# Ledger of designs, part 27: VH-VL binders against Radical S-adenosyl methionine domain-containing protein 1, mitochondrial (RSAD1)

Target 1, 237 residues: Radical S-adenosyl methionine domain-containing protein 1, mitochondrial (RSAD1), of Bos taurus (Bovine) (a5d7b1r34to270)
Amino acid sequence: APGSQRAALYVHWPYCEKRCSYCNFNKYIPRGVDEAALRRCLVIEAQTLLRLSGVRRVESVFFGGGTPSLASPHTVAAVLEAVAQAAHLPADSEVTLEANPTSASGSRLAAFGAAGVNRLSIGLQSLDDTELQLLGRTHSARDALQTLAEAQRLFPGRVSVDLMLGLPAQQVGPWLRQLQGLLRCCDDHVSLYQLSLERGTTLFTQVQQGALPAPDPELAAEMYQEGRAVLREAGFR
Short names: E, the ipSAE of ESMFold2; O, the ipSAE of OpenDDE; V2, 0.75 times the mean of E and O plus 0.25 times the DockQ between their complexes.

## First folded at step 19 (VH-VL; framework fv_fezakinumab)

Design y3 (from x5 with heavy chain W33R; at its last look DockQ between E and O 0.76; V2 from the best seeds 0.00; counts 0 for: pae O 2.1 > 2)
Fold by ESMFold2, look of step 19:
Structure y3 (fold): chain C 237 residues (1-237), chain A 122 residues (1-122), chain B 111 residues (1-111)
Amino acid sequence: as target 1 above (237 residues)
Amino acid sequence: QVQLVQSGAEVKKPGASVKVSCKASGYTFTGYRMHWVRQAPGQGLEWVGWIYPKTGGTYYAQKFQGRVTMTRDTSISTAYMELSRLRSDDTAVYYCARWGYSWGFKNAFDIWGRGTLVTVSS
Amino acid sequence: QAVLTQPPSVSGAPGQRVTISCTGSSSNIGADYNVHWYQQLPGTAPKLLIYGNSNRPSGVPDRFSGSKSGTSASLAITGLQAEDEADYYCQSYDESLSGWVFGGGTQLTVL
């Protein structure tokens, strides 16, 4: 083919600490993990796929899936080393790690940085403790803000966060105030995710059984439109 | 020709501040983290911290937290380290070093400046 | 007060083999972090000798080699030459300090 073959690489970490009430992807929570064996498998898979694909240059690497911040920084380092051996990995490549506040202490974030991570995607979901409990998250709003501050010190201008809308009993005004408060703490990207009730999740069952009110689609639409307006006025996308 | 050129020697009194510069050439300055390492006369090497020139992100060794500030000017490919409230035991040669020989934990300090002597005396 | 412990000095005759040890702890070398070695000739800046435990960068002679086991690492120099007279430092990452640490340095004398 004309020109050099280039790629962005996605690395899937399959483990979570706890299955979230809203997530239907294939994730599991093992009691013990042989991280060295998994590290070896990830390295071999990365090298094999790059060799067989003919990719000569990897311009970015994204560590996602379950909770990649549960991985040892050694595993992240080993994968990056393997990618650099199998293809050209430019020194300024974007290397992103998805993290949640419970597994992303400042010392762990620093170690991920030492392993080669230079951008962080933090799954905040909410800055309201009741909403976090509804979503089955294991962190408080205070933990989330602490992690965000530590992340921004280490990765200024390169921390992405997300915020959910359309939760049961959620209202536009309080949610917009939450978003506006978040913008005072963010320096890169804020993603707005609308809750989708997926079959097979705890949250879906609770709504179907009447344990929780159904999300209001008209309020969700209003939240989305107003949230987009707030983001654009503040200079976000 | 990859090179790190540091500013000249400084003499300071206790309580003052010093700002050392490190100008990079021959490579993409913003693509590599820059570390600072010091060496007191007749002593070993001591890591001070790093800056990532692309983002301005910094991380300092606990010993220097609150007294060191690392900055950069990407338009002239120059990193800076400022140390405040100087003490006599801050007398040392201060090196800048590029962290960029490899990836992951195999990455190492592959290019060093020649050092800047900072002397703190009354 | 180095986090990584090296002997203060070693010596050897030309053509001989010397070994410089670097002893760490469970928070650095013992936690499987890589060890790097630097040579510092008198009056000069350090120079990378060994990275990633055992790899030689371009231009470093094969008489320099590194190894790591448990909480310790070792630099071996064979075929000792007069120009090898220098200070040698090991380096690793320490997860308790969340930063990079060096050994106290070893002065090599070539007799």
Scores: ipSAE 0.591, ipTM 0.829, lowest interface PAE 1.8, mean pLDDT 85
Fold by OpenDDE, look of step 19:
Structure y3 (fold): chain C 237 residues (1-237), chain A 122 residues (1-122), chain B 111 residues (1-111)
Amino acid sequence: as target 1 above (237 residues)
Amino acid sequence: QVQLVQSGAEVKKPGASVKVSCKASGYTFTGYRMHWVRQAPGQGLEWVGWIYPKTGGTYYAQKFQGRVTMTRDTSISTAYMELSRLRSDDTAVYYCARWGYSWGFKNAFDIWGRGTLVTVSS
Amino acid sequence: QAVLTQPPSVSGAPGQRVTISCTGSSSNIGADYNVHWYQQLPGTAPKLLIYGNSNRPSGVPDRFSGSKSGTSASLAITGLQAEDEADYYCQSYDESLSGWVFGGGTQLTVL
């Protein structure tokens, strides 16, 4: 019955501060974004989607896309309020926000909590500064760890971290040490993502032109297998 | 009926610890963050911190970091606040309060316990 | 001392209109965080009176209204009644403190 339909809602934030070297998504890097207008759009989109779908209960809300942490906490709050107006949003619903280390101070993260966020997904990607530069990230490993610490302080037990593998010239040993180091400071969830070279990206061009070595799929596979083993041993899912 | 029932008044010596309980009923205990707010005699309200019963996660005001511990027992829908190294200026009525009613920044403390008086005296 | 500033006391006669101000800063009300109001009758726990700047919970009379502008908020009580004699607290969130903050409270006396 339409009245009992449950769903998970995805909210897309289309903007990034900088395009990652490996990202082929259609993301915008505008200057002077009219966030109020975007907020209105997101609110309307969420409500329209819920009304059209007949969803009565929203089990979870996920803010993702570019860099959702660039959104003001007020934008996040407005969307959640709109969702709650259009459907039942239980108090224990999972509300996740993707965040990059360079885009969220402790105070800003706290404000997201006040807005209704109760889980953070940190786009850490690597704890190696050379790798981070290769990926086009603007944060350092130090920044990442600092953000993680703040996130954990504000959202205890509700922080996930993304770690990439299979990068050009990346080796299994150093990567595993990186993972193990990360696990010592993580207590919730770690997601492993294998790099995929996509046409049209900076990284793809660099590899094609010989500026960077092609990722080794065998090493990537080994990283994934060993990484999963390490995660299991540490009690991670 | 939604309500929060708190433990009785406490009298403690300086340096001691006190643990106040707050039993929730009439709603899903794990679904709402439980905040603690205190009020010294004749004074205003002061936020202490919160616990999220679903995960056990806690967040404390900077002033109480290192002295306060919030816990919960989900089997009996009860939240606890323990304050250690008590001082005379910790004398106050301590309230548990549910954070809810509306999403976003409209969330407020919509349900309050009756308060627990903690007296710290030599 | 309180992060949010309220007058320590206000008074009015039955039937009159009274207002209680709550002055914040750029890190709380001025940062567009919502203001909530609580009523505390003598010897009782606080009760939610206004949430989200201007919304009334069920059971709260329409004599009570809230507003927010700039770095300040205001609670208005019309048709003042004897039963309104209480302490009133504003509450918001402060991003610099990363925590919830209260006003110092206002004692309302009905003359």
Scores: ipSAE 0.146, ipTM 0.727, lowest interface PAE 2.1, mean pLDDT 91
ESMFold2 (binder alone), look of step 19: mean pLDDT 92; pTM 0.946

Design y4 (from x5 with light chain S96D; at its last look DockQ between E and O 0.91; V2 from the best seeds 0.00; counts 0 for: pae E 2.7 > 2)
Fold by ESMFold2, look of step 19:
Structure y4 (fold): chain C 237 residues (1-237), chain A 122 residues (1-122), chain B 111 residues (1-111)
Amino acid sequence: as target 1 above (237 residues)
Amino acid sequence: QVQLVQSGAEVKKPGASVKVSCKASGYTFTGYWMHWVRQAPGQGLEWVGWIYPKTGGTYYAQKFQGRVTMTRDTSISTAYMELSRLRSDDTAVYYCARWGYSWGFKNAFDIWGRGTLVTVSS
Amino acid sequence: QAVLTQPPSVSGAPGQRVTISCTGSSSNIGADYNVHWYQQLPGTAPKLLIYGNSNRPSGVPDRFSGSKSGTSASLAITGLQAEDEADYYCQSYDEDLSGWVFGGGTQLTVL
């Protein structure tokens, strides 16, 4: 058979702790989760997708969606076991888990490692407590830095984070200092992305109602260009 | 031929450090977690910690936190365990073991080194 | 000090069936973590015997079998042979300790 039967697999965890003020993705906010049932469904979906697709080799797996670090390590393990049963999953495959800073203690991160995770993507968004509050995040900057330090010890060179720019009332200087501080805590990849005000979100409504200033697109463009320059000078990708 | 070859026996005084090596061959070293397990004379097995060679990430059993350091050199497919501030109850055979054969929690210690005897004599 | 409890010794005559128990808790076997078994012949390193509760790696005879129920696991050996005389360890993951734990070991004597 041809080499065209290779794939990267994305596994969607459908639950968040609560909906972020800026997020318009369809997620569930659970009051109760039957994780055993969800685990069975994810396993069946992965097996079915692999059977129907004709994929014979899975070279990477990404656990994303809501807050995958709320999943039991059993669920991550079960999916990886099912993928390896249905296709070839090479021992050196990249297995990434998206994690929430407050729900991703060192012991839980280690358990995900034991389940097969070898790369983390930390949904940081900001290292400024006021910005975190505006974004509806449940963690402080200090919590985020602690989680990043633990992740770095467990997965050195394999921790990526995101940092948002273009938030209401953001300024270039303080934001660049935030980015530079982040570079001391991250050693793989930093994603910079501009806030997009989505209709139907809490943050959009606050700007619409005049409770927050509108983001300045020219300022956001400056932040992006200067941020990319800082990343490039620091040797980031 | 999948194999783990460990360094030779060591005799140390209390308060010293020891560094045990474990050279892997016959498989992709960076694809598998490496664990360290020790066995005191006449006693059972005790987990010390792990290193993931691809990242260099480590996690240690609480009993050893602050005294053990695990490292690796991927260019020669070798893992290391260093134990500091040695005391007589650290006398044991120290094994390296690959965490493999499957995925997830069905993984197990499928390949073991022969062990390195570390004797701490006061 | 062993997190998983095993009988210290068991014995059997050649050809007999023996079982070795492994009792855990709600933080390991009871939390549905897999159980693995290792055989350690005198003077040698441990060898993987059973993984994932009941699976045999290549080269392990089918007279070795494993099972798990509730907070306990069991290793069964049928058709006991002289070369089965060894120490046997169960092993699992413990979420409270955030690490791997072993049973205290069971010395099997073949009479």
Scores: ipSAE 0.460, ipTM 0.752, lowest interface PAE 2.6, mean pLDDT 83
Fold by OpenDDE, look of step 19:
Structure y4 (fold): chain C 237 residues (1-237), chain A 122 residues (1-122), chain B 111 residues (1-111)
Amino acid sequence: as target 1 above (237 residues)
Amino acid sequence: QVQLVQSGAEVKKPGASVKVSCKASGYTFTGYWMHWVRQAPGQGLEWVGWIYPKTGGTYYAQKFQGRVTMTRDTSISTAYMELSRLRSDDTAVYYCARWGYSWGFKNAFDIWGRGTLVTVSS
Amino acid sequence: QAVLTQPPSVSGAPGQRVTISCTGSSSNIGADYNVHWYQQLPGTAPKLLIYGNSNRPSGVPDRFSGSKSGTSASLAITGLQAEDEADYYCQSYDEDLSGWVFGGGTQLTVL
């Protein structure tokens, strides 16, 4: 029956502060973004999808895409309010927000909590400043750890962290140490992502031109295998 | 019936600590943020902070950071607020309040405890 | 020193209409954060009266209404009754403080 349909809702934020060197997604770097207009669009989209699908119950909401943490808490709240108007959104529903350390101060994270967010996915990517620079990230390892600490304080057990592997010139030993270091301050979830060089990206061009060494797929495979073993040993999924 | 039952009145000396309890019933305790609000005698309402019972996550008003600790026991659906290094100006009725009724910033404090008077005097 | 500004007192005769203003700033009401209203009878805890600018919880009479415009909000009470004598507080969220804020409260006297 249409009245019993359950769904997970994904909300896409299309903007990033800066394009990552490896990212080939269709993301925009905002210049004078009319957030009010975007908010309206997101609200309409969410409600339209829910109406058309006949979904009666939303079990989870995920804010992702570019850098959703760049959105105002009000925008996030507006979407959640709209969802709750269109369907049943239980109070204990999981509401996840993707966040980059650069845009995620403690107070800002708290504001998202106020908006209804109760889980965070942090795009940490690396705990090495050289690697972060290589990836085109604007935050430092210190920033990342600080953000993680704030996130853990606000949302204990509900913080997911992304860690990349298989970067140019990256070695297994140092990377495993990064992972182990991360696990000492994480207790929910760690996602491992292998770098994929995509044509048209800055990183691809740099490797092609010999400015950076090509990633070693064998080392990447070793990182992944060893990383998974470490995660299992630590009790992670 | 949804209700919040708070612990009894407290009398403390300056420098001491006080821990107020708030037992929830009639709803899923872990599903709602619990806030604390205080009111000095004859004064207005002042927000202290919140705890998310499901995870134990907390956030405090800047004024109280370093002095307030919010905790919960999910097994008995009880939230706690501890305020340390008490001063005379901490004398107030302390309320626990459920944050609910809607989503986003439409959420309001829809259920209140009856309050706990904390008196700080020499 | 409340972040939101309310008149300290208002009064009206039974059956009259009274309004209570709540003035904020660009960091709270002006930033389009919702305003809520609470009624506090003497010697009791606050009670939610209006949520989300203009919505009434179950059990709240329709003679209570809320509105919001710009940096201000307003609570209107029509058909004033003796039982309405209480303190009224507006509440919102302040993005600069990253926290919930209240008005200073308004004492309503029914003459």
Scores: ipSAE 0.608, ipTM 0.863, lowest interface PAE 0.9, mean pLDDT 93
ESMFold2 (binder alone), look of step 19: mean pLDDT 92; pTM 0.940

Design y5 (from x5 with heavy chain Q65E; at its last look DockQ between E and O 0.96; V2 from the best seeds 0.00; counts 0 for: pae E 2.7 > 2)
Fold by OpenDDE, look of step 20:
Structure y5 (fold): chain C 237 residues (1-237), chain A 122 residues (1-122), chain B 111 residues (1-111)
Amino acid sequence: as target 1 above (237 residues)
Amino acid sequence: QVQLVQSGAEVKKPGASVKVSCKASGYTFTGYWMHWVRQAPGQGLEWVGWIYPKTGGTYYAQKFEGRVTMTRDTSISTAYMELSRLRSDDTAVYYCARWGYSWGFKNAFDIWGRGTLVTVSS
Amino acid sequence: QAVLTQPPSVSGAPGQRVTISCTGSSSNIGADYNVHWYQQLPGTAPKLLIYGNSNRPSGVPDRFSGSKSGTSASLAITGLQAEDEADYYCQSYDESLSGWVFGGGTQLTVL
């Protein structure tokens, strides 16, 4: 029925504070970004998409892309307000925001809550400072855990974490210890992502030039299998 | 009918704790943030904090951090606010208030309980 | 001590127009956070009167209107009636305090 069409909405934030060494996506480092203009564009896009698609009910909204947590809470709020104007957005709708530890202070997370966010996806990636540096991340393992703690306090049971595997020189044992450590403070969802070396990235060049060892796909596979087993044992789906 | 029913008046000694309840009806309890606001006699309104009933997540005003605890029981659609180490200046009517009616920062406190008077005296 | 500043009292005769100001700062109203208004009749809980700067909830007469400009907001009441005698509070969000804030309240007396 046209009047009962339901959908999940994805909102893309194209900017990152810094490009990750492994990322080949179309992301930008902001240089004097007019966020007000971008906010207007996102609002128009969301409303236009909903009108054109005939969607009457939005089940969930997901803010992703680069680093959505760099956006002003006003931007998130404006999009949600616009969505609610164009379609039915139930009060209990799931609203997820991707966040990086360096951009997610407790007060900032609270502000996103005030804007309507009720779930967080934390781009943690690793609990090893050497690995984080290798990935081009600007946060430390300590920063990540602190952010996770704040997120869990504000949104208990609604904080997912991303963990990468198959990094250069990464070993199964230490990685499993990272995962186990993470599970002591995570109670929602853990997503395991295998590193893919992409041409044109800093990491690809470093491996190609011999500055870093090539990732071992067999070790990555083992990490994935063992990691899933650990997650299952810990009660994660 | 949407309404919030609060527990009765309390009289406490300094240093004691008080726990006020707020039962919601007429709407999906877990779908709306619940805030607490207090008002001292003859004074204005003061925000205390909020809880998200679906998850139990809380955020408190800095003034009350360490003394206030907000909880909920979803099975009976009831929110609770506990304030510890009470002092005379905690004497106030405490309101629970639903945060709703719109989205984003257009959301406001659209439904209020009738308030619970908490008196702290020696 | 309230973060938002309101006049302590205003008065008007029946049928007149009265306005209540709400002055904030760059960290709340000036940071483009929405202003809401509440009416509190004597001995009762506050009632939402205006939300999102200028919107009226269902059941609120069109005699009540809200506006916002710069770091300030205003509530206007036209055709003042005896039943309008109450306390009125403005409310917003303050990013420096990371929390919701209220004005000190304004007592409206109908002469």
Scores: ipSAE 0.726, ipTM 0.880, lowest interface PAE 0.7, mean pLDDT 94
Fold by ESMFold2, look of step 19:
Structure y5 (fold): chain C 237 residues (1-237), chain A 122 residues (1-122), chain B 111 residues (1-111)
Amino acid sequence: as target 1 above (237 residues)
Amino acid sequence: QVQLVQSGAEVKKPGASVKVSCKASGYTFTGYWMHWVRQAPGQGLEWVGWIYPKTGGTYYAQKFEGRVTMTRDTSISTAYMELSRLRSDDTAVYYCARWGYSWGFKNAFDIWGRGTLVTVSS
Amino acid sequence: QAVLTQPPSVSGAPGQRVTISCTGSSSNIGADYNVHWYQQLPGTAPKLLIYGNSNRPSGVPDRFSGSKSGTSASLAITGLQAEDEADYYCQSYDESLSGWVFGGGTQLTVL
């Protein structure tokens, strides 16, 4: 009912640093970014949506989309300020930022914290440098682990990560070793994400042209089941 | 009443440690960042670091890294700052301050404790 | 010493206007981080006076105002009163230090 509704707010950041070889959703890689204009648009849209929806209390905010950690901490701050102006934003609201290791240095993570972020979702995808190159990621496995360690110091118990399975030529043993190594660094949530070949992506084209082997769906299913068992025994969600 | 009640004055020798407490009341302790700020006699304000009571996450000014530890006990709404290997130039009033007047970068230190004088005598 | 630079002292007669400057750098005020001001009466803890460059908390008289431009900020006090005699500190976030920074403080004397 109007005037007493509670909500979670999702804020979409439309830009990636680099188009990932596996992603088919329409995201933009900026040549130049007028962040001040985008900031103003995000503020206006958040306030308008809250007014039109009748929402009076926002209990969580999630900054997602492309690579939200490319956003200035000022943009994150401005959106949170605007939400608090348009609705009640309780001091204990969960404010999550999706980040990748390339754009999420320790000083930037601290600045996002100063802007109001209190939970991170880090898109690792892999802890193998060859797999990262295949996926078109711009960071090394070592950079990813360093970023994760910094994130856990700043946001203990509030860092989620993801790990991809079903990549071309991937094997259960090495992948489980990645997962087990990741569990030593994680304290909140681990997502297991199976590769899906999407039309219009670089990875799809490479498989169709025979430059890469097709993913093995039976192997991916085994990896998922084994990974889930490891997560359950370690007490993960 | 929203307030921060700090522990009493301390006198310490160089090389010792001190642990200052800050008990919150009148608000949801876990919902707000807690900062520590010190002021040497006749001097200005100096930021020491923060703790987020909900998670226990901390961040310290570089000057204090390796000597300061911030903790909290959420069951009694109390934050703590411990400073080790004390020097005579650590003599100061140590304030706890809530960072919570607003959101984003408009947020500010809106509630301050009365301060705890720590004297380090050579 | 202080990351943000303030004049050490200012003075004014009752009823007059005074301003207190706060000069930062490209890593704090110049990077468009907000400036906050605190009043510290003798023997007391600081009190929030201005937040977000120019906003007054509840209970702060409208004769206090703040502004920010470039790498600098300013606190203005009009209609100066005896109870305004205090130390005043500006404060901002510094991205190079990844932390909060204060000005050196300004002692206001009401003549």
Scores: ipSAE 0.563, ipTM 0.813, lowest interface PAE 2.0, mean pLDDT 84
ESMFold2 (binder alone), look of step 19: mean pLDDT 92; pTM 0.943
OpenDDE, look of step 19: ipSAE 0.652; ipTM 0.876
ESMFold2, look of step 20: ipSAE 0.486; ipTM 0.770
ESMFold2 (binder alone), look of step 20: mean pLDDT 92; pTM 0.940

